# Designs tried in a protein design chat: miniprotein binders against tRNA-specific 2-thiouridylase MnmA (mnmA). Part 3

Target 1, 344 residues: tRNA-specific 2-thiouridylase MnmA (mnmA), of Desulfotalea psychrophila (q6aiz6)
Amino acid sequence: MIKNITGIAMSGGVDSTATAILQKQKGPVLGFFMKLNQPDYETQRDRVSQIAQKLDIKLEIIDLTEEFQEYVLKYFSASYFKGLTPNPCIICNKEIKFGLFQQAILRQGVERIATGHYAQIHKTAAGYQLHKGVDPHKDQSYFLSRLSQEQLAHSIFPLGGMHKGAIYDLVEAHGFHDFRGTESQDVCFLEQDNVVDFLEQTAEFSASSGNIVMNDGKILGKHKGLHRYTVGQRRGLGISYPVPLYVINLDVKNNNVIVGENEQLFHKTMAISDIHWISQPEREDLLHASVHIRSTHKGAQASVILKENNRASVIFDEPQRAITPGQFATIYKDTQVLGSGVIL

## First folded at step 3 (miniprotein)

Design b1 (from T2 with E10Q E14R F17W D21E R24E W70K I74F Y77R M81F E84D)
Fold by ESMFold2-Fast, scan of step 3:
Structure b1 (fold): chain B 344 residues (1-344), chain A 88 residues (1-88)
Amino acid sequence: as target 1 above (344 residues)
Amino acid sequence: SDEQMAKRVQDLLRQIWRLMEEVEQLAESGDYETARQLIDRVTELANQIESLAKRAREMGHPELADLIQKLADFVQRLIDFVRDIAER
């Protein structure tokens, strides 16, 4: 119970470096770096090692390559096989970064782990609340919407109350001058342009040609696989038509890409399943909240009707464009994340 | 009384909820014809809630009327949602 050592999740980026600087000023720290299936592992390892050395922080590498494949990459491939559009970052946060990685760090005798996330944790009598970061252009609370009370209890987000400009100023004041203009230099394999190539290397993604059709069944062209298409996509369809056409839906049963006009992308309603609550509402039947249907969505006011089996119906005040099955709908009350579910 | 009107609204909402659960199960099993028939019944119950909202306003209970109206609007949105799913 007298343990006062803070673990720091270090990635070699500006945010984790700023986190390390701030936490080391508050007390003893230990640095930890995840070895995943990242394509730039050697470069990232060397950079994080140099940063840890400059800050005089002891660094340990935790290898989670096999676990990342099991929990994240299989989920990613399986989702596309089902004609769904996954969000691997949300699953990676839940299962890897704040799951197995956090558990491994806690076993080293640390009490809490600091990460470079732009989000806030508020401790209340009712438990831990997750809130948006104050920098509206950097808020990452959407990607943290599946975290448990226990995961939040062991977490510190030092950057949640700061703006990105102040982060660059902080690291530069400590001798790190190379971060400006190189933000997001590290990339996950799933953030690469070759995602389609990765999927086609799996046994489930043989070259499966099918039809691009309108809702009435009219064939407009051929596709080279459903995994190459996303709801809302206009470009790369290779079809000719008098008006602009967009991917409206993916029909796995008939192996069709369904296209239509922009107006057909707007829907007032959606269903969500597999709801996870960070802060479960006391009233289980109805809440009015801001719902974010993707990471880039600004949020839309909606009535959320809670059902049994962790399901809900969502009715937006105004129709929303390109509601995408497989993505996460995150439910907000002002700045607070209440929870999230999978869009059906 | 406010208590009597509130009980009526709760009874109608309980009936609507049970019917909507049945509609969902029928739609999942592919019985869209029976699902549509139950949606018609839910619509009738929603109209009764709308009538209760009007009555509450006429009786000088505007706050209660507003709450009942919001519930009627909510049920209508739920009907629209299930109808939309039945067409997929």
Scores: ipSAE 0.000, ipTM 0.219, lowest interface PAE 18.4, mean pLDDT 81

Design b2 (from T2 with E10L L13A E14K F17Y D21L R24D L67R W70Y I74W Y77R M81L)
Fold by ESMFold2-Fast, scan of step 3:
Structure b2 (fold): chain B 344 residues (1-344), chain A 88 residues (1-88)
Amino acid sequence: as target 1 above (344 residues)
Amino acid sequence: SDEQMAKRVLDLAKQIYRLMLEVDQLAESGDYETARQLIDRVTELANQIESLAKRAREMGHPELADRIQYLADWVQRLIDLVREIAER
């Protein structure tokens, strides 16, 4: 009777393959692959099956197609409908990868699941802390900022203390020579534009066109739908002007894309709502912390003023570029993720 | 004809999209009663899209039927979400 079997979330990519190699060295493992009806599902299934066979790991496929549509695609479409810019990866991690997928694995008698994420989990007397991965170019802690204590308790991130170069070396040492240059091949349906293109072709949503305007109301051109535009966007505006123009804001009420010069994208304050705490501050009404306003943001020092109903005001020490409604603001104390909220 | 059916689907989709924007604005302003009434109207229009998908399949146009059904499914997901918002 073997106790303490570890589940491995396997995707057919280099990171999950390295995770499987490392965890198998530590004890008995079971592999699990998510079916989301992704466009390249058959190719991914074949790849992950071949990897599992080569590593002598039993693989189970868990079908979450309907749940992915309900929790992730619905959120994605609704956010664009409201003129908001979603982060489907954060929602997918919370609801699917560490939610329903983890729950399905645990029901099979597995106590912990290892994933290929570049982040660290620290167990303390006060609970589990989420920390940045040590490779600054690969840290994924931002995308994991909505995980619960329960979800972290059942998770292992073997790659959190490693650099990406060492991961390629590891898989190559075990006979996997074709991963270099393929990291960007693993795409989900949400990274395809096909749903937007199909809807516009079928329903002519480009007929919901409106005006591209300056802050003063001057009309510079027409847009083909607010869902095609993001705050900070410079390309694809189809307007001619003597200086570069950027999307400053989306005006849903008047169906306008508001454009301006780069300087108009900088703001010192923002509001956040629906704050989820991984590690809630002890009785603090005011935090001085680093706030990340998107996955690619390096973080900026700010005063976070905590309010009732999981809301806060954020005042940056220096103005920040392209604060985008609908994106998540993640609050860090050094390397530790405290929590995150939705930018208003 | 395929062209007439496609035009009807596009007209219905445009009406649904505009009504859904209005529902969202009414819900944000706290007028949940009017928002609920418009959701009923949107549901009625969505049912017409589903009927057109079935008709396209019956007429031997499975590719067109699949495309219309994809739109119908997407619209239904948005109706469900907007209904949740309006029932706050």
Scores: ipSAE 0.000, ipTM 0.135, lowest interface PAE 20.4, mean pLDDT 79

Design b3 (from T2 with E10R E14R F17L R24E L67Y W70R I74L Y77W M81W)
Fold by ESMFold2-Fast, scan of step 3:
Structure b3 (fold): chain B 344 residues (1-344), chain A 88 residues (1-88)
Amino acid sequence: as target 1 above (344 residues)
Amino acid sequence: SDEQMAKRVRDLLRQILRLMDEVEQLAESGDYETARQLIDRVTELANQIESLAKRAREMGHPELADYIQRLADLVQWLIDWVREIAER
């Protein structure tokens, strides 16, 4: 009970460092670092090794390079091939970080793994609930919306009840002064977050030129591949028009980028598929809830109509801008994450 | 009975979902005239749901009444949406 070893997911960043500091104060810990063959692996390994040494934490490296390629990178490339905009971080959390990585750590005899995520876990009689972190500028609950009850049962989020400023103060008090101003929201496997270069160079996407068109079929220009565009994009279109134009939709069948005015990006409805429930609702056919359509979305009130085969229709109280197929819609009841589905 | 009312609410929900699928197909095809005809059908469903919400309250089932009222609000939204698409 009282002497259980806690695993720490260490990344070399400020949040995992703070997590390691806090958990070591509570009892014995073991540090773990994922090898995914990320572009800056050697630098990250050296940084996390230095942090672990300074904190007197034994560090083990778990190589998940092949699994990351199979579960995350193939998903990422396949989504863009289908004209969808993926969220690789949600899939990575489900399959790698809290999947295979957590399983490998648990096999070493640890009972729970602490991570630097800004989210909260509440244990109830009905099971584990995932809740938003208290710092509204750092909440990461959206990215954790696909976790299972078992994954939550083995997880600790020490930072969920804390504000980011306090985290910097904590690491600086322990001699880590170089973290301020270094945080990036870049995808970990992309150098400089360049999706197009990754797809064309690493996934061997061939250029497939087509037309940039308005809804009525009027051709305004040529594009160099659908994977270079996302719904809501204004910049990089290379077209001239009297008013600003935005990507409204990607038409894979006709190889067209469909553009229109800002007003055409607003929709009251969307469909979602492949719904995963963390906390399944007691009402089986209708929910009234807050729905987040991307990580940066503040949430919008909606009626969620549950259908067969883990599908639903979502009807917002107010039209929402830039609903993007392939992204995840996460369903919240106040601060609680109920589940998420893939936007169609 | 509560069971009969719950069944009728589920039947109405299934009809709403079918209408949503129909409206989506009409929108994709550009058939706004047929979309306008659906407004009448949706209005009939709204009236039925409001009637059921009132009956649930009269029978002393406030939680069921609140649930049915949320469906009435949903159908009213659907009326507004179908009207909006017909005017597009």
Scores: ipSAE 0.000, ipTM 0.334, lowest interface PAE 13.0, mean pLDDT 83

Design b4 (from T2 with E10L E14R F17W M20A D21R R24L L67E W70Y I74L Y77R M81Q)
Fold by ESMFold2-Fast, scan of step 3:
Structure b4 (fold): chain B 344 residues (1-344), chain A 88 residues (1-88)
Amino acid sequence: as target 1 above (344 residues)
Amino acid sequence: SDEQMAKRVLDLLRQIWRLAREVLQLAESGDYETARQLIDRVTELANQIESLAKRAREMGHPELADEIQYLADLVQRLIDQVREIAER
């Protein structure tokens, strides 16, 4: 019996395929595929099975459909009901991919699990650190900002030190020539990425018409539900005004979409709650750090004022555009992820 | 204006952060004398934040004054912690 077997999270995509190739070169591996509430499950299952067969990797399927609904889809719908914009990928990583899926794999007798994530894990005397992947266009450390020390201890990210171009070259060298141009942009549980259609299949999101208003209360039009709008949105408002208008806030209490000029989207301050620390700073009530307010944000320098009950105030050096309640603010020290909180 | 006062507070906080990090590095390397000199400079900058809190209150902005005072108190605790580390 070999006790250094590595589990591979295989999805049928280019990144997990590259991960499987690299890890099999280093020792014995077992492949695992998640069954979730994905509409293309049978196509993905067939593809990942063919890849595993070609690489001579034993594949197990783990059914997490019920758990995905409970931990990810309920969170998603509940967030929109509250007028918040969720990040289901961060929650899926914490609860499903590195939670229940990782736990199921470890019960098979593997020591660690390799995934196709573009991020780095550094082991130190103080614990595990999460760092950005070296490819700035593919870095996924933001989506991993809620992982625990235990989850990081059992994880391997072989792609963290590689550029995406090298990944395509690697899989093509092993006979996989059809991955270029197949990247997914949105959450896997939605057909045609239609968030509105998904939400409106629940009774909670039917017939919730209200007003589109300016900050001063002037009514410019009507909306068909707050869930149809996101902070920063310019198109699809159905209103006329002498200057371009953008969604600047969602007012759940009054059922209003608040619109204004581009300048009104810029704020120096925000509050965050439910802070999770991967690497908690010692003896600091005030941090100066780079804060990422969404996955596409390049990061902005800010003073982070730590408060009781895992809360903080964030004061940016420069005003930031389209701060969105419900999204995660991730706190970085250079390339290191310190933690993240939910934007209020 | 409130925006100008907020900018001044942020400028002072940025200066304090840079100096506090220098103090920690110097203390960790055993240069306690230089660390103590920089702590005095950080204390001067913190006193300026407290002065801005008083000015905001005098100008009729009590909520802004309370927030600036909260930041001044937080910075003072940071200075006290850094001073303890720098103590021989």
Scores: ipSAE 0.000, ipTM 0.215, lowest interface PAE 17.3, mean pLDDT 82

Design b5 (from T2 with E10F E14R D21K R24Y L67D W70E I74F Y77W M81R)
Fold by ESMFold2-Fast, scan of step 3:
Structure b5 (fold): chain B 344 residues (1-344), chain A 88 residues (1-88)
Amino acid sequence: as target 1 above (344 residues)
Amino acid sequence: SDEQMAKRVFDLLRQIFRLMKEVYQLAESGDYETARQLIDRVTELANQIESLAKRAREMGHPELADDIQELADFVQWLIDRVREIAER
C-alpha cells in the first residue's frame, strides 16, 4: 500500500524549497539537512526548519562535520599548499552530498533523494546519463561530473527542466515571498575572502611572503602568499606596469607569483589526470568533444586523446584563456557529461 | 616575433586536428591506405612545430620554446595513437 518515500536534500535556499514542493506533489517525502563546518549553521538550521514546518515535511539533521573536514577541507588546503586551484564543490558533491549524506539518507529507508541541482538524469539501457540543465545561466552539471552510476541511480533533479524565473514563481505560489531579495545569501562559505581567512587560520598552513615576477625573473613586487592568487587574476596584485598584467602561473618551488600580459593566458593544449567516467566511451582513443575547464566556462571544442593510467591530452580547436592547474576539465557530448579529469 | 610564432603553432595544430579527425573516420570505415597517407601529412605538420620549438630556443625565448615543445610532444603522441588504429 505505501509506496517508496523520497528524500529531499533541504538547505533553506530557494532551489531546495522548490524541490521539496515539487516532490511532495508526487508522493510522501522526508527532509534532510546537512550539518557541516559552516559558520552560519544555526541561522541556516532555523531557516530550513521553518520551511519544512510550513511545507509539513518531517526534517532530520545529519551531522557530517568530521567527514567534511576529512574529505573536503583537507583536499582544499592540500591543493593550495601545492599551488593548485581546487574545486571543493565537485569534491563535496562526490564525497559528501552524494556520498556519505546520500548513504545516511538511504539507511533511513529512503529509496531516492531529490536535490535542487539544475541538471538532468536520463536512464538508458547502457546506464544513467548526466545532462545539462535547460537554463543555460543555472546549469550545474559541471559540479556533478564526478558522480558514480550508483549515486545517479539514487538521485532526482526536479529543477533540471526548469528556468530560475519559474522557480521563484513556484515558491511564491506556495507562500514563500522572501527569496527574490535574498539570492546573495546562497553564497558558499568557501568564497574567496572566507577561503583566504580559513587557510591562514589553519595550523597546517603558513602564509609566506614572496615575489611577483615576470617570466624573465624581473621582480615587480611582493605577494602575501600564493594561496591569495589564481591564474587569470588581474586585481589585488599591487604592482604598476605600462600594460595590464595577470597571474599566469604559481611557482611553488621558488615561491613566486608569475605575471604576464593577457596573451600569455591563452593555451591550445592541456593535460588531464585522474579521469572519472560517468559514461565511458567504448574503444575511442580520440574523442572530439566540448571541454569545460571551469564552472563558468561555456565549453570549447577539443580533441581528447585518451592515454593509459586515466590520463589524457586535450587539444582545443581554438586557444583557451586561463587554463588552471587543479581545476576540473569536464567532457561533454552535446548536453551529456561523459566524465571529468584534473587539469595538470 | 613571439606572437607570430605562437600564431603559426596554433594554425599548424588546427590543421593537424582536422587531418587526424579524417584519419580516425577513414580507419573506422576500413580505408587504412588513405588513413596512412594522411598520417604522413600530419607528420610533416608535426615536424614544423618541432622546428618552431628549436627556432624559439635559438632566438633566446626558452619559455616559448618549452611551450611549443610540449605541444609537439602531444602531437607526436596523437600520431602514434592514430597510427596504432590505422594499422588495424
Scores: ipSAE 0.000, ipTM 0.251, lowest interface PAE 16.4, mean pLDDT 81

Design b6 (from T2 with E14R F17Y D21Y R24F L67E W70L I74E M81L)
Fold by ESMFold2-Fast, scan of step 3:
Structure b6 (fold): chain B 344 residues (1-344), chain A 88 residues (1-88)
Amino acid sequence: as target 1 above (344 residues)
Amino acid sequence: SDEQMAKRVEDLLRQIYRLMYEVFQLAESGDYETARQLIDRVTELANQIESLAKRAREMGHPELADEIQLLADEVQYLIDLVREIAER
């Protein structure tokens, strides 16, 4: 095999198709499609095969179904059993997409893999930096916050400097007209509904009914399993009360969904553990940075007090709504991702 | 410049997102009247983005104009969605 071949992660969606077009213009490429036994696998396989054929790109299918079960779904099951809300996309990126999938592609004789992610990689003397994509509506840097230096070294994100409109224009110019008017088709198998269904299908994980209660223990209704609820949730509670009520906590020990008023969701402080650094700050005790507590969070200014054992205390300048245990707090310096930790 | 125009679009989007969050909070509290008034303000800001797209085209930057117009269209979709939530 000749050197200077770029691998392309192809999913059959608009973003990966645009990535394939751009990278093929720069040199020889090999396409790779990841099989996780997703519900629409056959449809996605047929679509990505047609796209690869139209672009004259050799496509290989890498089956990671068993590895996905072992490394990702067991993590999610364990997290939900603990009353935590995991982030499927961050773990899938770390363990599968940039882990086992990237490793399998590199063993095929390629040195770099291009993906359709909206983020930027900057090479510096101190190592690789991960930065936000320029399109604020598509930025995916939060989901990539657990990537290692080695994973970044082997990655290319051609779409990081582009806007969504330019992507549609690019694929249409190459004869792909059926992407317009649809969302990105990079549908994760680990979407909330699929995870809930998977957990409830296990023989020993049945949805045990419990109570929806206020902080004082007053019972307002019944729930069909803690895994169906997330901190901040208002809809689907099936309870009546004179004011709007929100899930403020999940009590695993007593099997209760604890509800309260919106004001009870605001906290100025949180703790994080298991911090992974992409670019560790030189000062090791205190950092003032923007912290994102979920993928949809726009970021909030905070003081991050670094502690032993990859732990930190976070003190926000303003109280933040719906801080959720098990989710990731991603630490930004301007556009740069410094690292992320698990919210306690 | 293209950089100055991009910054103006980003500043408008930041204002729109903040107001959209406030609209959602007001609708959740049942204050549909105030929510509708803020939606009108968001619509005004969205129209400013559309005006910037037109200006970019007049200045001979059609690719930038198309990019800004797509952002304006995305904001209009979100306005329609939130207006639906605020409608009683």
Scores: ipSAE 0.000, ipTM 0.093, lowest interface PAE 22.5, mean pLDDT 79

Design c1 (from T2 with E10L F17W D21R R24E L67E W70E I74L Y77F M81L E84R)
Fold by ESMFold2-Fast, scan of step 3:
Structure c1 (fold): chain B 344 residues (1-344), chain A 88 residues (1-88)
Amino acid sequence: as target 1 above (344 residues)
Amino acid sequence: SDEQMAKRVLDLLEQIWRLMREVEQLAESGDYETARQLIDRVTELANQIESLAKRAREMGHPELADEIQELADLVQFLIDLVRRIAER
């Protein structure tokens, strides 16, 4: 018989395990695990298999290795090649986790998929809204800002209304005592400390030496490639100057790292492109909202002036530090994610 | 005075160091929720250092202001690093 079966995205971590426990209490479930060419795949596979067996959940493995390379790793390398700082997690969520992975699960007769994300989905007459998770230190809504209405319609976030401490208590009550201190057990393939090594070794990124210059063109030193630098970076420049200097921007055309004083990192305006709306604003010309320019940003009040071709100008009430091209600007109305665009 | 300003910066840095040490212990024990709450408190103290840098500049001490700003930036870098580790 065809029943109302919920799919569970299981990774072997504490959040997906808690999600599986909660959803199994509500009805029949099927577990699904992604293979993404992760370095610890076999260890993660064995762990998720043991968890599924302990919970009496049937587990299916979906291999998305080629798709991860095509949609996430090529995007990552291409962004650095253009002198941009990417966010691979947002693209992975859009294309892989809630894209091809969700579609593969739906083809098995499952209508809804539960994941361990700390965010909330509200169904309204106007469609699905994405909201911040209630735990302010775990909220993952920024990383989900590119999801479509269709992707949200098929998703369940059981942890969105819970605090992280309660999650550890829940899994321990069900016999899982080894999760404390092991959150995000899987090593991120694009770990920040290994980004340069990945680009230079795996992506065959050419190390193009150039100049570290002041805004007036004064040469202060040499760099070993623009991909080694990020707007706002102060350390690792290897230059001598009487005052602290920061990366202000990357000049791809002249192969220069432009440095300046901290005050030069503050900007009141920015432009965004490729805007994706989860909840389109009623007014098409202007909105007042909180804009988050990176995952760690608390958000800043701004006027967002909407333009043609999914573009906008953003004018902050107060100047913002280290606006970084290639990162995503996510537009919030209180706890609601309206959409996001790419910073230019 | 420059000496009084420097003392305020050092007092804030000492408070930040003590809280960061507590964050480390909480993260080691798996209490990531409390660790992140303390990181938010550390962020507030770092903002106070940044305010002192602005005040030093307004009082005609740009070299001192730049040095205080560099310390604020270092603290913010450490906060961001610890926050990423606590999420993992």
Scores: ipSAE 0.000, ipTM 0.134, lowest interface PAE 23.3, mean pLDDT 82

Design c2 (from T2 with E10Y F17I D21K R24Y L67D W70Y I74F Y77R M81W E84K)
Fold by ESMFold2-Fast, scan of step 3:
Structure c2 (fold): chain B 344 residues (1-344), chain A 88 residues (1-88)
Amino acid sequence: as target 1 above (344 residues)
Amino acid sequence: SDEQMAKRVYDLLEQIIRLMKEVYQLAESGDYETARQLIDRVTELANQIESLAKRAREMGHPELADDIQYLADFVQRLIDWVRKIAER
């Protein structure tokens, strides 16, 4: 009897471990671990190896270190250089995890790859649909919004229909008791505090001092580089003013951090570019949908005016706070991800 | 500035979309006279968007002018569609 083998993307975390347990119950599996620029590689490798051994799963390591640098780290640095706030996890999913990593696994004779993502794949007559995971506190569909039909066709998300508590119960039932209280990192190459240091160590960045200004051009202080600031930031501005001030925009052309009151962070409109469709709308002109402007955003109803060259204008029903250029706007119809674009 | 002009265009678009939804509802209920009056108002707002596109081009911002013109053309397509419904 020839049996189809399922690949398991194993990271050493609770989610990938639960995925491996569930898929092994359904048939023969092969484990795969991705080597990137992660500083804790040796520790992570040892953990994954121990888990694979305990579950009696053969593990292969795929080295994508140089590809991660080319597709993710260059994108990350280039975005900050342009005064944009990137989402490296979305790019990593598109180019590395479901791109080159998936392709390498498929070349081993594997037909589909299971990952620990909290999202759902629905096969329909019109193709594959990406849907939100059922646990609203763990849904990762936003980060998967750039996947292609082919990438979805080769993917399985066993955890999409499960809640966090059930995952911990499952791994504990199989003898894994050390996962509670351990958080998974989406950005594996950096800690939050290290982003500025990382950027300033590259040739692309210098300590370029400029002005912190109000909309009217009034100078309130000096900054030590635009890359140190994000739209919506209140803390760390080092300026004196009678009311709380927030970063409302980064002006690359004039090298200014533009600040204002909280009310100035609310906008009804934004433009998006480089739209990728998972499920392209039937209409070419107008779409009414829920738009998520960052991973933590709950979504807001909007009219999406579709334009030439994969661009659109978005008009929200209600003003949205801290729309951030460089982040992704993900377009949802109920639980379904239709696609995403880059906020301008 | 480009940002101030873009904000004005989007303010006009918001007003137009709101009015167009009302026009559609009035046409569905058979109030074609009120629907036609609102379409005339929407046309006035659409003409303001076209004027902003012309101004952007005159100020040496052809890419912004093209973006605004695309939105003006989009609004004209909406007007044409709703006008057909209202005049049925």
Scores: ipSAE 0.000, ipTM 0.360, lowest interface PAE 11.0, mean pLDDT 83

